# VH-VL binders against p04169: the designs that were tried, part 5

Target 1, 76 residues: p04169
Amino acid sequence: GLPDGVEDLPKAEDDHAHDYVNDAADTDHARFQEGQLCENCQFWVDYVNGWGYCQHPDFTDVLVRGEGWCSVYAPA

## First folded at step 19 (VH-VL)

Design v1
Fold by OpenDDE, fold request of step 20:
Structure v1 (fold): chain C 76 residues (1-76), chain A 123 residues (1-123), chain B 111 residues (1-111)
Amino acid sequence: as target 1 above (76 residues)
Amino acid sequence: QVQLVQSGAEVKKPGASVKVSCKASGYTFTSYAMNWVRQAPGQGLEWIGWINPNSGRTKLDQKFKDRVTITVDKSTSTAYMELSSLRSEDTAVYYCARESWDFWSGYDYFDYWGQGTLVTVSS
Amino acid sequence: EIVLTQSPATLSLSPGERATLSCRASQSVSKSGYSYMNWFQQKPGQPPKLLIHGASNLETGVPSRFSGSGSGTDFTLTISSLEPEDFAVYFCQQRYKYPYTFGGGTKVEIK
């Protein structure tokens, strides 16, 4: 679920951690497969306006974009 | 049981092209990127680029952008590296290497390598 | 590109001795608590063999006498007690950014 204070979290910037990109199409990572997005990642918790909370420990300080991607993507 | 078997040694003239193959077995070919790395005689290792066999996406070292083409044949689980406009300094052993990763940390690494293919460029 | 400098170029030791190999990067290869440095072993006529990934994570099947440490720009591969089969060339590799690059290698030879 969403943590307390989620409304105060800043939006993640590209390269926040694990080669994160706000637009999956921008990644140049070898492992990326089409269709993989933060919004269908097992760590995803939907929040507002296409942004969500990521339950991975390295993203708990930001909001991530549903259409983003990173190298610790895990299918839901 | 993972194996990468490369094509045999090549001898080429300057200006020619060479295409090295790397046949993969023992794993799902499309699930792992394949890298190419070369090593000149008695020298260190030089990364050339990778291909994602599922999507066909590639990434090359910029120095090779005009001369290297990396491709795959999914039906035969084979990756290819073609190098054109050969010059003497391209003489090297060329390796294919599978890229694996740690699921939690996201670290990537080359865990399996082909046996190497010697490409000799000489007049 | 990130230049990796390995030292020494050659390390002459006897079986049973401790080997310490250095790899220095021209810029940091660490971010968010992760260090994107790998180590490989290569013997004559063979491809490189992965030993360590992420600076300190020992690959499956690699003897525990091998260990890696470091962060930022300075990394070390240590062989606590050399075995005869450990005499080979060792390469570091950074995967922090493109192009991926390797060090020049350290040859560990029998004294």
Scores: ipSAE 0.875, ipTM 0.953, lowest interface PAE 0.4, mean pLDDT 97
Fold by ESMFold2, look of step 22:
Structure v1 (fold): chain C 76 residues (1-76), chain A 123 residues (1-123), chain B 111 residues (1-111)
Amino acid sequence: as target 1 above (76 residues)
Amino acid sequence: QVQLVQSGAEVKKPGASVKVSCKASGYTFTSYAMNWVRQAPGQGLEWIGWINPNSGRTKLDQKFKDRVTITVDKSTSTAYMELSSLRSEDTAVYYCARESWDFWSGYDYFDYWGQGTLVTVSS
Amino acid sequence: EIVLTQSPATLSLSPGERATLSCRASQSVSKSGYSYMNWFQQKPGQPPKLLIHGASNLETGVPSRFSGSGSGTDFTLTISSLEPEDFAVYFCQQRYKYPYTFGGGTKVEIK
């Protein structure tokens, strides 16, 4: 689930951690596969307006974009 | 049981092309990027580029952009690197290396290497 | 591109001695508490062998006498007590930005 205080988290910028991008189309990472998105990642918890909470420790301080991607992607 | 077996040594003249193969076994070929790295005699290592075997996407060091083509054949689990317009300074051992990663940290690293393919360019 | 400078170029030591190998990057290869520096060992006629990833994470099967440390631009590989099989060339590699680059190597040779 969503943590207390999620409404106060800032939106992540590109390169926040782990080669994160707000738009998966922007990555040039070797492991990226078409169709991988934050919103279908095992760490994803949906929130609002296309933003979600990522349960990975390095993203607990931000909201991430559902259409984003990072190098610690894992399918749900 | 992961194994990368490369094609045999090649002797080429300047201006020719060479195509080195790297046959993978013991793992799901399409799940790991394949990298190419070369080492001139007595020299250090030079990264050439990678291919994502599932998507076919590649990334090359810009110094090779116009001369290197990296491809895969998914049906045979084989990666290929072709270097064209060969020069004497292209004499090197060419390695394929599998890119693995740590799930939690996202660190990437080359965990398995082919045995190397010596390419000698001599007139 | 990020240049990695290894020093010394050659380290002449005896078995049982401590080896300290330096790798300096032309710009930081660390971000968010992660350091994108790997170390490899290479013996004559063999491909490189991964020893350490992420600056300090020892690969399985690598003896505990090997350790890595550092962050930012300054990294160290330490072999606490050299064994005969440790005389080889050691390379650092950064994976922070393309193109991925290697250091020039440090040859650890028997004195």
Scores: ipSAE 0.547, ipTM 0.897, lowest interface PAE 2.2, mean pLDDT 93
Fold by OpenDDE, fold request of step 20:
Structure v1 (fold): chain C 76 residues (1-76), chain A 123 residues (1-123), chain B 111 residues (1-111)
Amino acid sequence: as target 1 above (76 residues)
Amino acid sequence: QVQLVQSGAEVKKPGASVKVSCKASGYTFTSYAMNWVRQAPGQGLEWIGWINPNSGRTKLDQKFKDRVTITVDKSTSTAYMELSSLRSEDTAVYYCARESWDFWSGYDYFDYWGQGTLVTVSS
Amino acid sequence: EIVLTQSPATLSLSPGERATLSCRASQSVSKSGYSYMNWFQQKPGQPPKLLIHGASNLETGVPSRFSGSGSGTDFTLTISSLEPEDFAVYFCQQRYKYPYTFGGGTKVEIK
């Protein structure tokens, strides 16, 4: 679930960690597959307006974009 | 067991093209990117590029952008590297290497390699 | 591109001795606590074999006498006590940015 204080988390910038991009289309990572997005990642928790909380330890300090992607993506 | 088996040695003239194959088995071919790396005799390693077998997306070292084409045949789980306009400096052992990763850190690494294919370019 | 310089070019040692191999990058290959450096071992007539990924993570099946350390621009591969099968060429590789690049290699040979 969502952590306490989620409303105070800043939005992630590109390259926050693990080659994160706010738009999956921007990645040039070898492992990226079309259709893979933060919003269908096992770490995803939906929040508000297309942004969510990522349960991966390296993203707990930000909100991530549903249409984003990073190299630790894992299907839900 | 993961295996990458490459095509046999090639001897080519300058200006010709060569196409090296890498047949993969023992894993889901489309789930792992395939890299190509070459090594000139007695020299170090040089990364050429990768292909995502599922999407067909590729990334090449710009040095090779006009001469290298990387492709796959999903039906045979085979990756190909074609190098055109061959020159003597292209003489090398060419390797395919599967790219794997650590699931938590996201570190990427080449865990399985083909046996290598010697391409000799000489007049 | 990021240039990786390995030193020494050749390291002559005896079995049982400690080997220390250096890899220096022309720019940092670390970010946010992660170091995108790998180490490979290569023997004649064989492809490279992965030893270390992420600067310090030992690949499964690799003996514990191998270890990696470093961050930023300076990295080290250490073999605590050389075994006869360890005499080979070792390469570092960065995956921080394209194009991926390798060092020139260090040959560990028997004295």
Scores: ipSAE 0.858, ipTM 0.949, lowest interface PAE 0.5, mean pLDDT 97
Fold by ESMFold2, look of step 20:
Structure v1 (fold): chain C 76 residues (1-76), chain A 123 residues (1-123), chain B 111 residues (1-111)
Amino acid sequence: as target 1 above (76 residues)
Amino acid sequence: QVQLVQSGAEVKKPGASVKVSCKASGYTFTSYAMNWVRQAPGQGLEWIGWINPNSGRTKLDQKFKDRVTITVDKSTSTAYMELSSLRSEDTAVYYCARESWDFWSGYDYFDYWGQGTLVTVSS
Amino acid sequence: EIVLTQSPATLSLSPGERATLSCRASQSVSKSGYSYMNWFQQKPGQPPKLLIHGASNLETGVPSRFSGSGSGTDFTLTISSLEPEDFAVYFCQQRYKYPYTFGGGTKVEIK
């Protein structure tokens, strides 16, 4: 679920953590596979306007983009 | 039991090409990037590039882009690295290395290496 | 390209002594609290063996006398009390930016 104060979290920048990108098409990470997105990741919780919360412990301070990707991606 | 078994040593003349194989076993081949690294005799290590075996995506060090082709055969779980236009300075042991990662930190690292393939380039 | 400079080139020590190996990067290899630096051990005729990933995370099966520290551009591998099997060459590796690069190595040899 969404944490208390989610409405106050800033939007992540590219490279926030774990090779994060706001657009999956921008990654050159060796493990990326086409079709992987934050929004279909095990850790995704939808929020608003294409932004969501990643439940991975290293993303507690930001919102992430649904079309994004990071190296800790795990399929739902 | 993860194993990476490479092809045998090669002796080549300048201008020739060499193709080194790396047969993987004991894990899901398509789930891990395969890297190639070389080491000249008595020298340090030099990264050549990687391939994502599932998608076929590659990344190469720029210095090799015109001379190296990295490929896979998914049906045999085998990666290949071909180096063309060989020079004497290409004499090295060539390694394949599997790229693994830590689930929570996302750090990537080379956890399993092949035994190495010596390529000797001499006139 | 990020250049990794290891020092000293050779470290001559006796068993039981403390070894301190340095790796300096030409630019930061750290971002958002993560350091993309690995350490390897290599013995003659063998491929490298991973010791430490992420600057300080000890690999499974590596003895606790090995430790890593540092961030940004300056990194250290420490062997608290050398054992006979620790005399080898040690390489640092950065994975922050392509191309991945290695240091030139530090040979730890028996005095």
Scores: ipSAE 0.493, ipTM 0.871, lowest interface PAE 2.2, mean pLDDT 93
Fold by OpenDDE, look of step 22:
Structure v1 (fold): chain C 76 residues (1-76), chain A 123 residues (1-123), chain B 111 residues (1-111)
Amino acid sequence: as target 1 above (76 residues)
Amino acid sequence: QVQLVQSGAEVKKPGASVKVSCKASGYTFTSYAMNWVRQAPGQGLEWIGWINPNSGRTKLDQKFKDRVTITVDKSTSTAYMELSSLRSEDTAVYYCARESWDFWSGYDYFDYWGQGTLVTVSS
Amino acid sequence: EIVLTQSPATLSLSPGERATLSCRASQSVSKSGYSYMNWFQQKPGQPPKLLIHGASNLETGVPSRFSGSGSGTDFTLTISSLEPEDFAVYFCQQRYKYPYTFGGGTKVEIK
């Protein structure tokens, strides 16, 4: 679930970690597959206005965009 | 076991095209990107590009954008690299290399390589 | 592109000696706590063999006498005690950004 203080988390920038991009369409990573998005990743927890919390250890300090992607994507 | 078996040596004239194949076995072909790398005689390694066999998505070094085409045949688990407008400086051993990744960090590396294909360009 | 400079070009040593190989990048290849640097070994007539990924992670099956270190622009491959089969050419590679690039290689030869 959402952590305490989630409302105070900043939005992730591109390259936050693991080749993260806020728009999956912007990635040029070799492993990316069309349709893979943060919002359908096993680490995803929906929050507000298309942004959510990523339960992966390297993203616990930011909000990530549902339409984003990174190289540690794992299908839900 | 993972194996990448490439096509045999080629001898071409300047201006011609060459298509090298890389047949993969021992793993799910569509789950790993395939890279192409070349090595001129006695020289270092030069990355050419990769293909995602599942999506067909490719990335090339801009140096080769007008001359290289990378493709796959999923039915035969084979990747192809075609180089056109051949020059003498294209003489090299061409390798295919599977791009795997560390499951802890998610970062990629080339873990298995083909045996290489010598392409000789001479008039 | 990121240029990788390896030194020395040739390293002449005897079995049992320690080998230290350097790879310097023209710009940092580290971000988010990870270094996008790999090391390969290559013997004549063979393709490169992965030794180290992520600057310091030993590939499965690679002897523990091999180790990698460094971050930013400076990286080192160390062979603690050379075995006869270790005499070969070693390449560093960066995957920080496109195009991926390799160093010129260091040849470790028997003295």
Scores: ipSAE 0.828, ipTM 0.942, lowest interface PAE 0.5, mean pLDDT 96
Fold by OpenDDE, look of step 20:
Structure v1 (fold): chain C 76 residues (1-76), chain A 123 residues (1-123), chain B 111 residues (1-111)
Amino acid sequence: as target 1 above (76 residues)
Amino acid sequence: QVQLVQSGAEVKKPGASVKVSCKASGYTFTSYAMNWVRQAPGQGLEWIGWINPNSGRTKLDQKFKDRVTITVDKSTSTAYMELSSLRSEDTAVYYCARESWDFWSGYDYFDYWGQGTLVTVSS
Amino acid sequence: EIVLTQSPATLSLSPGERATLSCRASQSVSKSGYSYMNWFQQKPGQPPKLLIHGASNLETGVPSRFSGSGSGTDFTLTISSLEPEDFAVYFCQQRYKYPYTFGGGTKVEIK
């Protein structure tokens, strides 16, 4: 679930960790597959206005964009 | 076990094209990007590019953007690298290399390599 | 592109000695606590063999006498006690950004 204080988390910038991009279309990572998005990742917890919380340890300090992607993507 | 088996040595004239193959086995071909790297005689390694066999997406060093085409045949689990407008400085051993990743960290690395294909360009 | 400079070009040592190989990047290859530096071993007539990924992580099956360290622009591969089979060429590689690049290599040869 969402952590306490989620409303105070900043939005992740591109390259926050693991080649994260806020728009999956921007990635040039070799492992990216079409249709893979943060919002359908097993770590995803929806929050507000297309942004969510990623339960992966390297993203617990930010909000991530549902339409984003990173190299630790794991299908839900 | 993972194996990458490349096609045999090639001898070409300047201006010609060469197409090197890399047949993969022992793993799910479409799950791993395939990289191409070359090494001129007695020299270091030079990355050429990769292909995602599932999507067909490629990334090339800009140096090769006009001369290199990387493709795959999923039915035969084979990756190809074609280099056109060959010149003498293209003489090298060409390697295919699987790009794997650490499943804990998610970071990528080249874990398995083909045996290499010598391409000699000479007039 | 990121240029990787390896030193020394040649390292002459005897079995049992410690080998220290340097790889310097023209710019940082570290971000988010991870270093995008890998090390390979290559013997004549063979493709490179992965030794270290992420600057310090030993690839499965690699002897513990191999170790990697460093961050930012300076990285080191160490062989604590050289075995006869360790005499080879070693390359560093960065995958921090495209194009991926390799160092010029260090040849570890028997004295």
Scores: ipSAE 0.831, ipTM 0.942, lowest interface PAE 0.5, mean pLDDT 96

Design v1
Fold by ESMFold2, fold request of step 20:
Structure v1 (fold): chain C 76 residues (1-76), chain A 123 residues (1-123), chain B 111 residues (1-111)
Amino acid sequence: as target 1 above (76 residues)
Amino acid sequence: QVQLVQSGAEVKKPGASVKVSCKASGYTFTSYAMNWVRQAPGQGLEWIGWINPNSGRTKLDQKFKDRVTITVDKSTSTAYMELSSLRSEDTAVYYCARESWDFWSGYDYFDYWGQGTLVTVSS
Amino acid sequence: EIVLTQSPATLSLSPGERATLSCRASQSVSKSGYSYMNWFQQKPGQPPKLLIHGASNLETGVPSRFSGSGSGTDFTLTISSLEPEDFAVYFCQQRYKYPYTFGGGTKVEIK
């Protein structure tokens, strides 16, 4: 679930951690596969307006974009 | 067991092309990027590029952009690297290397290598 | 474009001695607590073999006498007590930015 204080988290910028991008189309990572997005990742918790909370430890301080991607992506 | 078996040595003249193959076995071929690396005789290693075998996406070192094509044949689990407009300085052993990763850290690394293919370019 | 400079080029030692191999990057290869530096061993007539990924993580099957350390621009591979099979060439590799690059190698040879 969503943590207390989620409404106060800033939106992540590109390269926040783990090659994160706010738009999956922008990645040049070798492991990226078409269709992988934060919003279909096992760490994703939906929040509001296309932003969510990523449960991976390195993303606990930000919201991530649902259309984003990072190199620790794991399918739900 | 993971195995990467490469095609045999090639002798080429300047201006020709060479296509090196790398047949993979013992794992799901489409789940791991395949890299190409070369090593001139008595020298260090030089990364050429990778291919994502599932999508066909590639990334090349810019110095090879116009001369290298990396492809795969999913049905035979084989990766290919073709180098055109050969020069004497292209004489090297060419390796394929599988890219693996650590789930939590996202670190990527070459965990298995082919045996190497010597390409000799001489007049 | 990140240049990796390995030193020394040749390290002449006897079995049982400690080997310390340096790899220095022309710019940082670390971000957010992660260091994108790998180490390989290459014996004559063989392809490279991965020893360490992420600066300090030993690969399965690599003897515990091998260790890696460092961050930013300065990285070290240490072999605490050389065995006969450790006489080889060692390469560092960065994967922080494209193109991925390797150091020129350190040859560890018997004195």
Scores: ipSAE 0.615, ipTM 0.907, lowest interface PAE 1.7, mean pLDDT 94
Fold by OpenDDE, look of step 19:
Structure v1 (fold): chain C 76 residues (1-76), chain A 123 residues (1-123), chain B 111 residues (1-111)
Amino acid sequence: as target 1 above (76 residues)
Amino acid sequence: QVQLVQSGAEVKKPGASVKVSCKASGYTFTSYAMNWVRQAPGQGLEWIGWINPNSGRTKLDQKFKDRVTITVDKSTSTAYMELSSLRSEDTAVYYCARESWDFWSGYDYFDYWGQGTLVTVSS
Amino acid sequence: EIVLTQSPATLSLSPGERATLSCRASQSVSKSGYSYMNWFQQKPGQPPKLLIHGASNLETGVPSRFSGSGSGTDFTLTISSLEPEDFAVYFCQQRYKYPYTFGGGTKVEIK
């Protein structure tokens, strides 16, 4: 679930960690598959306005974009 | 068991093209990117590029952008690397290498390699 | 591109001795606590074999005498006690950014 204080988290910038991109279309990562998005990642917790909380340890300090992607993507 | 089996040695003239194949087995071909790396005789390794067999997306070293084409045939689980306008300095063993990754860190690495294909370019 | 410089070019040692191989990058290959450096072993007529990924993670099946360390621009592969089968060429590789690049290799040869 969402952590306490989620409303105070800043939005992740590109390259926050693990080759994160706010727009999956921007990745040039070899493993990226079309349709893979943060919003359908097992770490995803929806929050507000297309942004969510990523339960991966390296993203606990930010909000991630649902349409984003990173190299630790795991299908839900 | 994962296996990458490459096509046999090639001898080409300068200006010709060569197409090396890499047949994959023992795993889901479309789930792993395939990289191509070459090694000139007695020299180091040089990354050429990769292809995502599922999407067909590729990434090349800019050095090769005008001469290399990487493709796949999903029906045969085979990746191909075609190099055109061959030069003597293209003489090398060409390897395909599967790109795997650590699931927790997302860090990528080449875990399985083909046996290599010697391409000799000479007049 | 990121240039990886390996040293020494050749390392002559006897079985049982400790081998220390260096790989220096022209710029940092570390970010967010991760180092995008891998190590490979290559024997004549064979493709490279992955030994270490992420600077220090030992690949499955690789003997524990192999270890990797370092961050930023300086990385080390250590073989604590050389076995006869360890005499080979070792390459470092960065995957920090495109193009991926390899070092020139260190040949570990028997003294």
Scores: ipSAE 0.848, ipTM 0.946, lowest interface PAE 0.5, mean pLDDT 96
Fold by ESMFold2, look of step 19:
Structure v1 (fold): chain C 76 residues (1-76), chain A 123 residues (1-123), chain B 111 residues (1-111)
Amino acid sequence: as target 1 above (76 residues)
Amino acid sequence: QVQLVQSGAEVKKPGASVKVSCKASGYTFTSYAMNWVRQAPGQGLEWIGWINPNSGRTKLDQKFKDRVTITVDKSTSTAYMELSSLRSEDTAVYYCARESWDFWSGYDYFDYWGQGTLVTVSS
Amino acid sequence: EIVLTQSPATLSLSPGERATLSCRASQSVSKSGYSYMNWFQQKPGQPPKLLIHGASNLETGVPSRFSGSGSGTDFTLTISSLEPEDFAVYFCQQRYKYPYTFGGGTKVEIK
């Protein structure tokens, strides 16, 4: 679930952690596979307007973009 | 179980091309990026680039971009690296290396390597 | 391009001695508590063998006498007590930014 205070979290910028990008099309990471997005990752918790909360410990301080990607992606 | 078997040694003239193959077995070929690394005799290691076998996406060190083509054949689980306009400085052992990672940390590393293919460029 | 400088170039030691190998990066290869530095061993006529990933994580099957440490720009591989099979060349590799680069190597040889 969504943490207390999620409405106050800033939106992540590219390169926040783990090669994160707000748009998966922008990654040049070798492990990226087409169709992988934050919103279909096992760490994803949906929030609002295409932003969500990533449960991975290194993203607890930000919202992430559903169309984004990072190198710790894991399918749900 | 995981095995990467490369094509045999090659002797080439300057200006020619060489295509090295790397046949993978013992794992799901399309789930792991394949890297190419070379080592000149008595020298260190030099990363050339990778291919994502599923998507066909590649990334090359810029110093090779005009002379190297990396491809895969998914039906035979084989990666290829072709180097053109060969010079004597290209004499090296060429390795393929599988890229694996740690799930939680996202660290990437080369866990399995081919046996190497010696390419000798001389007149 | 991130340049990795390994020192010393050659380390001449006897079995049973401690080996300390240095790898210095031209810029940080660490971010958010993660260090994107790997170590490899290479013996003549063989491909490199992964020893350590992420600066300090020992690979399965690698003897516990090997350890890695460091962060940012300064990294160390330590072999606590050299065995005959440890005389080889050791390379560091960064995977923080493209192009991925290797150090020039440290040859550990019998004195």
Scores: ipSAE 0.587, ipTM 0.902, lowest interface PAE 2.0, mean pLDDT 94
Fold by ESMFold2, fold request of step 20:
Structure v1 (fold): chain C 76 residues (1-76), chain A 123 residues (1-123), chain B 111 residues (1-111)
Amino acid sequence: as target 1 above (76 residues)
Amino acid sequence: QVQLVQSGAEVKKPGASVKVSCKASGYTFTSYAMNWVRQAPGQGLEWIGWINPNSGRTKLDQKFKDRVTITVDKSTSTAYMELSSLRSEDTAVYYCARESWDFWSGYDYFDYWGQGTLVTVSS
Amino acid sequence: EIVLTQSPATLSLSPGERATLSCRASQSVSKSGYSYMNWFQQKPGQPPKLLIHGASNLETGVPSRFSGSGSGTDFTLTISSLEPEDFAVYFCQQRYKYPYTFGGGTKVEIK
C-alpha cells in the first residue's frame, strides 16, 4: 500500500538512487532486460498518472515513474 | 559449480585480429553479464566492456569502441571478444569475468573469472 | 574517467604484520550511502580474486583478517595479520561510472 503523505512526495529525477532512470530505454546498466519496468517490479505500488510508490528503502522519499527502471529491480 | 573456460594462448602479427572464447558452465548463462578485462605483462587491469547475453546489448570502454566486438552464442553458453588491428601494446592476458550483484544494495562485482588467454603480438 | 591511485606501489612486510593499502579516487565513487569500490587479490599466474565489494563487504570464503573501509575518494584495505598466502598484488576497482577502472596495484611482498 501507499504511505500517508504520498501526495506530497516529489517525482524522482534520473540517478536518484541505484542508477534510476525515468525511462527504462535510457539505461545503460548491464543487468537491464527488455520489459523490466518499475511498474512490474516487486516494490511497485501504483499511484496516479503513471507514477507510483516504490517500497524499496532507498526510494521512500520520492515517486517513481512506472516506465522507469533501477538496478535493484526485482520481478513481482 | 560456476566455471569459465577460455581458449588457448595465441601469437599474432601486428594488424591481425584475435578472437578469444569463454565457455560458461554451472549457471544460467543468460542471467549474468559477461565482462572482458585485460592485463599487460607485469601491469594492472583494464576493463574492455560487457555483453548482456540475453539481449545482446554491449558496452565498451570508448578506447576500444572501433576495434572490439563482443558477442555470445547462447546455444553453447560461450562469449567471444574479438580485437582487430592488433598492436604490440595489445599483448596481454585477456580475461572473461561474470558480473554478479547483491539484491538489496544493487552492488555489482566480478565473482568468477576465466583462467585467462595470453595474446602475444610481435613482429 | 575516474583514476584510482594506489599507494604504496610496494609494501614489504613480514608475516604477522598489519598491512594497510590505500586507494584514492580522482572523484567520489559514493552516492546515497553506497560506495562503488571493490578489492581484488592476484597471485602470479592466476586471475584476480574478488575479496571485497561495496568498499567493506567481504566475499564468501575470504578470511576475516581482511577488511575494507572508506568512502568518497579515500579507501583502505587492511590485512590485520599477514599470512604467507597473502603476499600478492592487490587492486581496487571502481564501478561508479563507465568506464570501470582499476588502480595500478599494491604489491605486498616478504621483507
Scores: ipSAE 0.606, ipTM 0.909, lowest interface PAE 1.9, mean pLDDT 94

